VH-VL binders against Putative ATP-dependent RNA helicase TDRD12 (TDRD12). Designs and how they scored, part 1

No score or structure here was measured in a lab: all are predicted.

Target 1, 87 residues: Putative ATP-dependent RNA helicase TDRD12 (TDRD12), of Bombyx mori (Silk moth) (q1xg89r1618to1704)
Amino acid sequence: LSKPKICWSQNKNTVKLKILIAGIEDYKLKIEDRAVAFSANHCDVEYGFKLELYGVVDVNKSRHSNKGQYVLVTMTKLMCRNWLALT
Below, numbering starts at 1 at the first letter of every chain, in headers, positions and changes, except where a header shows other numbers; antibody chains aren't numbered by Kabat.
F, E and O are the ipSAE of ESMFold2-Fast, ESMFold2 and OpenDDE, as the mean of both directions, binder to target and target to binder. V2 is 0.75 times the mean of E and O plus 0.25 times the DockQ between their complexes.
[cut] stands for letters that were removed.
Atom coordinates printed by the task and the answers are left out, and those that the model quotes come from them; centres of patches stay.

## First folded at step 8 (VH-VL; framework fv_namilumab)

Design H16D (from D1 with heavy chain G31D)
Fold by ESMFold2-Fast, scan of step 8:
Structure H16D (fold): chain C 87 residues (1-87), chain A 121 residues (1-121), chain B 107 residues (1-107)
Amino acid sequence: as target 1 above (87 residues)
Amino acid sequence: QVQLVQSGAEVKKPGASVKVSCKAFGYTFTDYYMHWVRQAPGQGLEWVGWINPNSGYTKYAQKFQGRVTMTRDTSISTAYMELSRLRSDDTAVYYCARWDEDWDFGAFDIWGQGTMVTVSS
Amino acid sequence: DIQMTQSPSSVSASVGDRVTIACRASQDISSYLNWYQQRPGKAPQLLIYAASSLQSGVPSRFSGSGSGTDFTLTINSLQPEDFATYYCQQYDSFPYTFGGGTKLEIK
């Protein structure tokens, strides 16, 4: 199980996570109140991870999309505050 | 100055192939994805695909999969788009365009002048 | 694929008019939308990125608004050089797609 390179960023209201796998076609991503899980098979490599988040997110206002160059996960914070770390 | 310069107009018969070039000036060629967009006469813009000039990795729109090939030559900062098995409805101006992205927000900030490809019998 | 629909397909206006062009996405694209201007015989030029951010060097009479599925480009006081075709473009998800264009014609 390989872990892809990840970059993250935040503002007061959101946490954004880039999953740096270029050209991925099919992936599975589950956003939960305090966790995000990813899995995919790409170029004969199985990728995946599960992160236990620093804070609570609003699942219904969170989203993800395939940008082609990476997968972007946008998570809306339930509490408008700065996260000290992603996990 | 940042600029994309494309090859000249082409006239082809149905069934032929065409290869359009796009040479980059004034920036580091390998730092930006290069996209190709076409426009049939009097019609709108249609995205064809992109290439990562650093890796050579490509992605094409489903409609063009199997007929389009995008390549690049980093030694001369030039990207290429080859379209095979040409049909009359491939008649269009073909543009190369640079994708500039600040974290997750991006745009086509620099465009080539366009290459007219006419497919006629 | 995400379908982008622009309305109207053409609009006639006079210099000094305020013009509004609409763009609708077939699904939520957040703010991942750009606007381009194409003058006759020329390549497209970036006007607005991220739905509402004005590109450097673009006149302040241009503005963009909207999020989710419905977006608007506004030109506050038309100048002669603004008669062109305008395109919206989504980049929320691959493949990227363009609207059909709105042609701004002199009355």
Scores: ipSAE 0.654, ipTM 0.888, lowest interface PAE 1.4, mean pLDDT 91

Design H16E (from D1 with heavy chain G31E)
Fold by ESMFold2-Fast, scan of step 8:
Structure H16E (fold): chain C 87 residues (1-87), chain A 121 residues (1-121), chain B 107 residues (1-107)
Amino acid sequence: as target 1 above (87 residues)
Amino acid sequence: QVQLVQSGAEVKKPGASVKVSCKAFGYTFTEYYMHWVRQAPGQGLEWVGWINPNSGYTKYAQKFQGRVTMTRDTSISTAYMELSRLRSDDTAVYYCARWDEDWDFGAFDIWGQGTMVTVSS
Amino acid sequence: DIQMTQSPSSVSASVGDRVTIACRASQDISSYLNWYQQRPGKAPQLLIYAASSLQSGVPSRFSGSGSGTDFTLTINSLQPEDFATYYCQQYDSFPYTFGGGTKLEIK
């Protein structure tokens, strides 16, 4: 299981995660209140991870989309504050 | 000056292939994805595909899969789009465009001047 | 694929008019929407990115608004050089798709 390169950013209200796999078509992404899990098969490589988040997110206001160059996960924080780390 | 300069107009017969070039000036060619967009006469913009000039990795619109090939030559900062088995409805102006992105927000900020490809008879 | 619908397909206006152009996405695209202007015989040029951010060098009479599925481009006081075709473009999800265009014609 390969772990893809990821990078993240935040503001007071949201945390955004980029999953750096270009050209992917099919992937599975599950956002939970304190975790996010990803899996996909691309170019004969199996990718995946599960991150236990630093804080709690609102699943119903969180989303993900395939930008072509990467998969973007946008998670809305339940408490408007800066996280010291992603996990 | 940041600029994309495309090759000149082409007239082709049905069944032929065409290869359009797009040369980049004024920026680091490998740091931006290059997309191709076409526009048939009197019609709107249609996305064809993109290439990562650093890796060479490409992705094409399903409609063009099997007929289009995108390549690049980093030594001369030039991207290419080759379309094969041409038919009359491929007649269009073909644009290359640079995708510039600030984290997750991006846009086609620089466009080539366009290359008219006419497929007739 | 995400379908982008622009309305109207054409509009006639006079210099000094306020013009609005609408763009609707077939699903939620957040703010991942750009507007481009294409003058006759020219390549498209970026006007607005991220739904409402004005591109450097673009006159302030242009503004964009909206999020989710409904977006508008407004030209507050139309100038002669603004008679062109305008396109919206989504980049929430691949493949990126364009609206059908709105042609702004002189009355």
Scores: ipSAE 0.636, ipTM 0.896, lowest interface PAE 1.7, mean pLDDT 91

Design H16S (from D1 with heavy chain G31S)
Fold by ESMFold2-Fast, scan of step 8:
Structure H16S (fold): chain C 87 residues (1-87), chain A 121 residues (1-121), chain B 107 residues (1-107)
Amino acid sequence: as target 1 above (87 residues)
Amino acid sequence: QVQLVQSGAEVKKPGASVKVSCKAFGYTFTSYYMHWVRQAPGQGLEWVGWINPNSGYTKYAQKFQGRVTMTRDTSISTAYMELSRLRSDDTAVYYCARWDEDWDFGAFDIWGQGTMVTVSS
Amino acid sequence: DIQMTQSPSSVSASVGDRVTIACRASQDISSYLNWYQQRPGKAPQLLIYAASSLQSGVPSRFSGSGSGTDFTLTINSLQPEDFATYYCQQYDSFPYTFGGGTKLEIK
């Protein structure tokens, strides 16, 4: 199982995670209150990970989309504070 | 200084192929995705596909899958779009455009001047 | 694919008028929307990115607003060079899609 390159950023209210796999059509992504899990099969390579998040997110206000160059996960923080790390 | 320069107008018969070039100037060619967008006379903009100039990886709109091929030559900073089995409704101006992104917000900030492709008997 | 609908399809206005054009997405796209201007015979040019950010070099009479599904481009004090077709474009999800365009004609 290959781990894709990821990068993240945050502001007071949100954490954004980029999953740097270009051109995928189908992927599975599950946002939980303290975790995010990803899997995809692209060009005969299996990608995946599960991250245990630093803080708690609101699953119902969180979203994800395929930007083409990457998959973007936007997670809404339950507590408006700075995360010292993604995990 | 930053610009995209496309090849000249083409007139083709139905069933032929056309290959349009787009040469990049003034920036690192491999650092930005290149998209192709077409516009039929008097009509709106229609996305055709993209290429990652670094990897050569491509993605095409489903409508063009099997007829379009996008390539690039990094030694001359040039992207190409070839459309085969041309039909009269492929008559359009074809644009290349650079996608520039600041983290997650991006735009087509630089466009080629366009290449008119006319398909007629 | 996300469908983008622009209204009106065309509008005529006089120099000095305030003009607004609308763009509606078939689903929530947050603020991942751009506006482009296309003058006759020319390539499109970026005006507004991220729904409301003015591109460098674009006159301040242009502004964008909205989020989610409903977006507006506003031109204050219309000038003769603003005769053009305006397109919105979403980039929330691939494939990126354009609205059908709004043609602005100077009366």
Scores: ipSAE 0.652, ipTM 0.892, lowest interface PAE 1.5, mean pLDDT 91

Design H16Y (from D1 with heavy chain G31Y)
Fold by ESMFold2-Fast, scan of step 8:
Structure H16Y (fold): chain C 87 residues (1-87), chain A 121 residues (1-121), chain B 107 residues (1-107)
Amino acid sequence: as target 1 above (87 residues)
Amino acid sequence: QVQLVQSGAEVKKPGASVKVSCKAFGYTFTYYYMHWVRQAPGQGLEWVGWINPNSGYTKYAQKFQGRVTMTRDTSISTAYMELSRLRSDDTAVYYCARWDEDWDFGAFDIWGQGTMVTVSS
Amino acid sequence: DIQMTQSPSSVSASVGDRVTIACRASQDISSYLNWYQQRPGKAPQLLIYAASSLQSGVPSRFSGSGSGTDFTLTINSLQPEDFATYYCQQYDSFPYTFGGGTKLEIK
């Protein structure tokens, strides 16, 4: 199980996570109130991770999409505060 | 000056292939994805595909899969789009366009002048 | 694929008018929407990115608004050079798709 490169950013209302695997067709992504899990197969490599998040997110207002160059996860914070770390 | 300069107009018969070039000036060619967008006469814009000039990785719209090939030559900062088995409904102006992205917000900020490809018998 | 619908398909206006053009996405695209202007015989030009951010060098009479599924491009006090076709484009998810265009014509 390989962990893909990830990077993240935040503002007071959202946390955004980029999963840096270009050209993925199919992936599985599960957003929970305090965790996010990812898995995909790409170029015969099995990628995956599960992150226990620093804070609580609103699953119903969180989303993910395939931008082509990466998969973007946008998680809406339940409390408008700065996260000191992603996890 | 940032600029994309495309090759000249082409007239082809049905079944032929056409290869359009797009040369980049004024920026680091490998830092930006290059997309191709076409426009049939009197019609709207239709996305064809993109290439990562750094890796050579490509992605094409399903409609063109199997007929389009995108390549690049980093030594001359040039991207290419080749479309095979041409049909009359491939008649269009073909544009190359640079995708400029700031974190996750991006846009086609620079466009080539367009290359008219006419397919007729 | 995300479908982008523009309305109206054409609009007639006079110099000095305020014009609004609408763009609707078939699903929530947040603010991942751009607007382009295409003058006759020319390549498209970026006007607005991220739904509401004005591109450097674009006149301030252009503005964009909206989020989610409904978006608007507004041109305050039309100038002669503004008679062109306008396209919205989503980039929330791949493949990126364009609206059908709105042709702005002289009345």
Scores: ipSAE 0.568, ipTM 0.888, lowest interface PAE 2.0, mean pLDDT 91

Design H18F (from D1 with heavy chain Y33F)
Fold by ESMFold2-Fast, scan of step 8:
Structure H18F (fold): chain C 87 residues (1-87), chain A 121 residues (1-121), chain B 107 residues (1-107)
Amino acid sequence: as target 1 above (87 residues)
Amino acid sequence: QVQLVQSGAEVKKPGASVKVSCKAFGYTFTGYFMHWVRQAPGQGLEWVGWINPNSGYTKYAQKFQGRVTMTRDTSISTAYMELSRLRSDDTAVYYCARWDEDWDFGAFDIWGQGTMVTVSS
Amino acid sequence: DIQMTQSPSSVSASVGDRVTIACRASQDISSYLNWYQQRPGKAPQLLIYAASSLQSGVPSRFSGSGSGTDFTLTINSLQPEDFATYYCQQYDSFPYTFGGGTKLEIK
């Protein structure tokens, strides 16, 4: 199990993650109200993680997409508070 | 390769409903919010609402609440916008547009060609 | 709702001119502002995102600037294909709102 490198940022309304793994076609990503879990198999290596989030997100307003060089996860905050850390 | 293709022009009578389709090609349909924007003849752009194609969750501009319904069919990568109880001032070109985003920015990077909806008696 | 005001509503210009279009938000939107070009009979196209970032494939004569409430789109050395209507759009909060548009007309 390898953990890919993750970058994150936030504004008042959202928390965004870049999962830095290039060239993935199939991946699983589950956004829950206080957690996000990722898994993928690429070049015979299994990647994955589960993060317990600092705050609560609105799953229905959250999304993820494959940008080629990374997977982008956009999570909408349920309350517009500043997160002092990702987890 | 990436494109949005909309259904053809519609002519409706006041009080009718219209359902416009928007089919996505060349990208993962469920990874991007789909928005609808309209433009009355000679007028500016007006945001109608958006749908999350993954969950089906929708948000509409207050002006259209109660008359607009947005849906999607993920098996054919198609989004729909239905507007009911049509009035003459609903005459407009209706666009679907993909919301692309990264970090703290986003934009409508790809637009459908537009569907002209004419409401006349 | 955040109101977006563009000025002027129309401008007459000649090929080779430098044209400046302004967009004002009714409240602070940081840099969450995009510019779109709409040629007659066509769908809008993204020109500038995040106030100042040039979209890939857009000619370098286009530039955007500003933050907070005041934003500017500049076309340096207008070309024939630039006669179009330009819209700013905020995405700081829902509902997303567009400016009223600025129509560039041949002088």
Scores: ipSAE 0.282, ipTM 0.813, lowest interface PAE 3.4, mean pLDDT 89

Design H18H (from D1 with heavy chain Y33H)
Fold by ESMFold2-Fast, scan of step 8:
Structure H18H (fold): chain C 87 residues (1-87), chain A 121 residues (1-121), chain B 107 residues (1-107)
Amino acid sequence: as target 1 above (87 residues)
Amino acid sequence: QVQLVQSGAEVKKPGASVKVSCKAFGYTFTGYHMHWVRQAPGQGLEWVGWINPNSGYTKYAQKFQGRVTMTRDTSISTAYMELSRLRSDDTAVYYCARWDEDWDFGAFDIWGQGTMVTVSS
Amino acid sequence: DIQMTQSPSSVSASVGDRVTIACRASQDISSYLNWYQQRPGKAPQLLIYAASSLQSGVPSRFSGSGSGTDFTLTINSLQPEDFATYYCQQYDSFPYTFGGGTKLEIK
């Protein structure tokens, strides 16, 4: 599996993740309370990862979307605390 | 072309229910929260609630709790808002609006055209 | 709930004027504030997000400023199409709340 570059940021309520892979049409992303998993096939390369998250997220309030130049994952924190690391 | 298209105007009697639809075009329906905002004639904007189209999770303003139900059908990229036990003061234009966010912002960037719901005796 | 107060509730102005509209939050919302324009009979349109960022396609005569509790929308050199109602909206916390609106009327 090739791991795409990722960037992350946070505020008091959310953790956001950019998956830097451009031009994909079909991808799979699963958000769990302490993990996020990604997979996609693009230009004959299989991409993927699974991250065990630093804190707990509310799966029902979390979402993801394809922005064309990247995939954006927005995860709502269960506790409004600062995360010292993504994992 | 990103667009939200709502169902047509409704006239209802007090005590009835109304179900407004909002169909999404031109984007991944499950990637954005859908909110509902209403506006009574000559009045300001009032937030009703939102739905996560991916999970089906909903959150409603306390004023509408127990009377409003938000649902979606992902197979046709359509969100619904049903308001029951209608009162004359529910007369308003009801808008669906897409919540778009990125690193450092969130905003209602795309709005439906609005659905006029008139509740009259 | 966070209360959003706009002032004035209405303002009369002429083409070419500079108009300022204020929005005050009942508690600190950082920069989590948007401005929308609503023309008569139309849905609202996003003008400014994150207190000061101009939405793509919106004329540069519109600007926003402020942080914390006090925010301002400025329209420099008012045009005929700008006569509309303007709303601020906070997104710091749920429920999302709007200001009462400021109606911009032709003098």
Scores: ipSAE 0.023, ipTM 0.730, lowest interface PAE 6.1, mean pLDDT 87

Design H22D (from D1 with heavy chain N52D)
Fold by ESMFold2-Fast, scan of step 8:
Structure H22D (fold): chain C 87 residues (1-87), chain A 121 residues (1-121), chain B 107 residues (1-107)
Amino acid sequence: as target 1 above (87 residues)
Amino acid sequence: QVQLVQSGAEVKKPGASVKVSCKAFGYTFTGYYMHWVRQAPGQGLEWVGWIDPNSGYTKYAQKFQGRVTMTRDTSISTAYMELSRLRSDDTAVYYCARWDEDWDFGAFDIWGQGTMVTVSS
Amino acid sequence: DIQMTQSPSSVSASVGDRVTIACRASQDISSYLNWYQQRPGKAPQLLIYAASSLQSGVPSRFSGSGSGTDFTLTINSLQPEDFATYYCQQYDSFPYTFGGGTKLEIK
């Protein structure tokens, strides 16, 4: 299972992840209240990870989309404050 | 001055190929994705695909997959779009456009002047 | 593909009018929407990015609003140079797609 490169950013209300796999067509992503899990097969390589998040997110206000160069995950924080780390 | 300058108009027969160039001036060519957008006469804008001039990575709209090839030459800051097996309905103005992105939002902030490609028998 | 629908397809207006153009996405695109103006015979130019941010150099009579699936472009006090075709564009997901355009015509 290969782990893709991940970049992240935040403000007081949201945390965003870029999953850097260019040209991916199909993927699975599950957002839980304190974890996010990703899996995909791309160019004969199996990618995946599960991150235990620093804080709690609101699953119903969180989303993900395929931007082409990367997959973007936008997670709405349950508590409005800055996280010291992603995990 | 930041600008994109495209090659001149082309007239082609059905079945031929056309290669349009787009030369960048006034900015770091490898720092921005280059997209291609076309517009048939009297019609709206249609996204064709993009290239990352730094890596050479390309992504094309499914409609054009297999017929379009995007390349670049970093030594002359020029991007190219080649469309093969031309059909009459490929007649359009083809634009290159720079994608300027700040983290996750972006826009086409600079456009080429357009290249008219006419496909007729 | 995400379908972008603009309404109206054309609108006739007079100088000084307030004009509103609508754009609807077939699915939630958050705020990943831009607006472009295309004058006859010219390339498009950026007006609004991220649904509501005015591009530098664009007159303040232009504004954008909306999120999710419904968006609007407003021109307060229309000027002669504003008679053009306007396009919305989503970039939430590839392939990027444009609305069909709204042609703003002299009444």
Scores: ipSAE 0.491, ipTM 0.871, lowest interface PAE 2.3, mean pLDDT 90

Design H22H (from D1 with heavy chain N52H)
Fold by ESMFold2-Fast, scan of step 8:
Structure H22H (fold): chain C 87 residues (1-87), chain A 121 residues (1-121), chain B 107 residues (1-107)
Amino acid sequence: as target 1 above (87 residues)
Amino acid sequence: QVQLVQSGAEVKKPGASVKVSCKAFGYTFTGYYMHWVRQAPGQGLEWVGWIHPNSGYTKYAQKFQGRVTMTRDTSISTAYMELSRLRSDDTAVYYCARWDEDWDFGAFDIWGQGTMVTVSS
Amino acid sequence: DIQMTQSPSSVSASVGDRVTIACRASQDISSYLNWYQQRPGKAPQLLIYAASSLQSGVPSRFSGSGSGTDFTLTINSLQPEDFATYYCQQYDSFPYTFGGGTKLEIK
């Protein structure tokens, strides 16, 4: 199980996570109130991870999309505060 | 001066293949995704696909999968789009365009001048 | 794929008019929407990125607004050089898709 490279950023309202796998066609991603889990198969490699988040997110206002160059996860914070770390 | 310069107009018969080139000037070619967009006469813009010049990774619109091939030559900062088994409805101006992004926000900020490809019997 | 619908498909206007062009996405695209202008016989040019950010060098009479599924391009006081076709483009999800275009014609 390979862990893809990830980058993250935040503002007071959101945490954004880039999953750096270019050109994937299908993936599974689950956003929970304190965790995010990802899995995908690409070029005969199985990728995945589960991150326990620093803070609590609003699952219903969180989203993800395939940008082609990467998968972007946008998580809406329940508290508008800066996170000291992603996990 | 940042610019994209495309090859000249092509006239092809149905069933033939065409290869359009797009040469980059004034920026680091491998630092930006290159996309291809076409426009049939009197019609709107239709996205065809992209290539990442550094890695060579490509992705195509489902409609063109199996007929389009995108490549690049980093030594001459040139991207190529080859479309095979041409049909009359492939007649269009084909544009290359640079995708510039700041983290997650991006846009086609530089466009080639376009290459007219005419497919007729 | 995300479908982008522009309305109207064409609009006739006079110099000095305020013109509004709409763009609707078939699903939520947040603010991942750009606007391009294409003059006859020319390649498209970027006007607005990220729904509302004006591209450097573009006149301030152009503005964009909206988020989610409904977006608007406004030209505050139409100039002769603005008679062109305008396209919206989403990049929330791959493949990137364009609206059908709105042709702005002299009245």
Scores: ipSAE 0.649, ipTM 0.893, lowest interface PAE 1.6, mean pLDDT 91

Design H22S (from D1 with heavy chain N52S)
Fold by ESMFold2-Fast, scan of step 8:
Structure H22S (fold): chain C 87 residues (1-87), chain A 121 residues (1-121), chain B 107 residues (1-107)
Amino acid sequence: as target 1 above (87 residues)
Amino acid sequence: QVQLVQSGAEVKKPGASVKVSCKAFGYTFTGYYMHWVRQAPGQGLEWVGWISPNSGYTKYAQKFQGRVTMTRDTSISTAYMELSRLRSDDTAVYYCARWDEDWDFGAFDIWGQGTMVTVSS
Amino acid sequence: DIQMTQSPSSVSASVGDRVTIACRASQDISSYLNWYQQRPGKAPQLLIYAASSLQSGVPSRFSGSGSGTDFTLTINSLQPEDFATYYCQQYDSFPYTFGGGTKLEIK
């Protein structure tokens, strides 16, 4: 299982996570209220991770999409506060 | 100034191949993905594919898979698109375009002037 | 693939008119939409990014609005140089797709 490179940013309302794998076709991503899990197979490499989030997110207002250069996960915070770390 | 300069017009016969170049000026070539977009006469814009000038990794629209090859030469800041087994319906202006993005939003902010490729018998 | 539909396909207008062009996505794309202008014989040029942000150097008579599936480009007071074809483009999901274009013609 390879861990892809990730980077993240936040504002008081939102946490955004970039999963830096270019050109993937299919992936699985599960957003839970305090965790996010990712898996994909790309160029015969199996990628994946599960992150236990610093705070709680609103799953129904969270989304993800394949931007081609990376997968973007946008998670809406339940509490409008600054996270000291992603996990 | 930031600009993309493409090679000149090409006239080809059906079954031939064409290789279009796109030279970047005024920015760090390896910092931005390069996309190729074509436009048939009187038609709209159609995405062909992209290349990472940094890694050389490419992704093509399914319609062109097997006929298009994108490459780059970082020593001269130039991207290439080669289209093989040309058909008359490949007649189009081919554009290279730089994808510029901040952390979240992005756009094709700089476009080449276009290269007219005419495929006729 | 996300399909982008523009309406109308063409519109005739006079200098000084307010013109509105619509773009609809086949699914929710949030605000990941750009607008480009293409003058005859020229490459496209970026006008608006992220649905409503005006590109540097673009006249303030251009504005964009909308989110989700319905988007609008507005030209407040049409100038002679604005007679061109306008394209919307989504970048919510790969592959990025363009609308069919709206040709703005002199009346």
Scores: ipSAE 0.571, ipTM 0.883, lowest interface PAE 1.9, mean pLDDT 91

Design H22Y (from D1 with heavy chain N52Y)
Fold by ESMFold2-Fast, scan of step 8:
Structure H22Y (fold): chain C 87 residues (1-87), chain A 121 residues (1-121), chain B 107 residues (1-107)
Amino acid sequence: as target 1 above (87 residues)
Amino acid sequence: QVQLVQSGAEVKKPGASVKVSCKAFGYTFTGYYMHWVRQAPGQGLEWVGWIYPNSGYTKYAQKFQGRVTMTRDTSISTAYMELSRLRSDDTAVYYCARWDEDWDFGAFDIWGQGTMVTVSS
Amino acid sequence: DIQMTQSPSSVSASVGDRVTIACRASQDISSYLNWYQQRPGKAPQLLIYAASSLQSGVPSRFSGSGSGTDFTLTINSLQPEDFATYYCQQYDSFPYTFGGGTKLEIK
C-alpha cells in the first residue's frame, strides 16, 4: 500500500528509475510496453505502484536490478525521442 | 570469481561460417547484456552487437546485419556469435564483454580472453 | 554513427612522466564515455567510466575529465606497466563506438 519514492532520468535511448527502498531482499517488477509495476514486502510493510509510461519501451531490452540502496529499472525507448514526463 | 571464457582459435576459408562461444561464470548470466567486440590485427576495437540473455533479443551494428547471429543457452550460461560468409577482412580477435550499468554509468567491466579467427585462402 | 577521434595516435614517454591522451566525439555525448587499457596480447581492461569515475582496483594515478565532445585521460607519474594502448568509448547511442587508440611507448 505504501508508495516508495521514485527518481527518474533519461538519455536519448533510455529511461531510468530509482525506486528508493533500501535493504529489500525480494521484489516483483513487471515491465510492459507502456507500463511498469512494482511490488515488495519490507519490514512487514507492503510497497507498490503502477505507472503508465509517457512513451513506448522495448520490453526485451529493458531490465532491473537490486543495487542495495535502491532498485534500478532501465527501460530502453522503442522510439528515440525526448520524454516530457515519466507518465 | 566473475569470468568470461571463450572458445579456441579458428581458421576458416572465405565463404565459411564461424561460431564463437563465451561462457559466463560467477554472476547471474541473464542479468547483464553480453556484447561482442572485434579487433583486426594491429587495429582498433569495433563493436559488433549485443544480446540480452534473459530474452534472447539482439541488436547488431549495421555493417554486420545479415551476416551475424547472436544466440545464448541459459542452461549453461553461454553466449554465441556466429559470423557467416567470411571474408579475409573478418580476420580478427573476437571478444565477448559484459555490460554493467547503473544510474550514472554503463561499461564493459569484464571481458573474455578473446578468440582469434583467421580467414585465409 | 558517432565518430571518436583520439590524439595523439602514439606518444613516447618515460617512467615518472605525466601523460595526457585526448578523445573527441563528433556529437555531444554528455558524460557517456569510458576509457580502456589494452596491454599487448591481452583483452581490454576498464579504467575510467562515465568520463571521470575511477574503476575499482585501478591505480589513482589514472584520471579522466571532460564532458560534451572533449575528453582527456591523464596518467600522473607513468609506471612501466602503463605502456599499453588506450581506447575511449562512447555509449550515448548505438552503435557504440571506440576511438582509434593511443599507443603509449617507452621513450
Scores: ipSAE 0.166, ipTM 0.732, lowest interface PAE 3.3, mean pLDDT 88

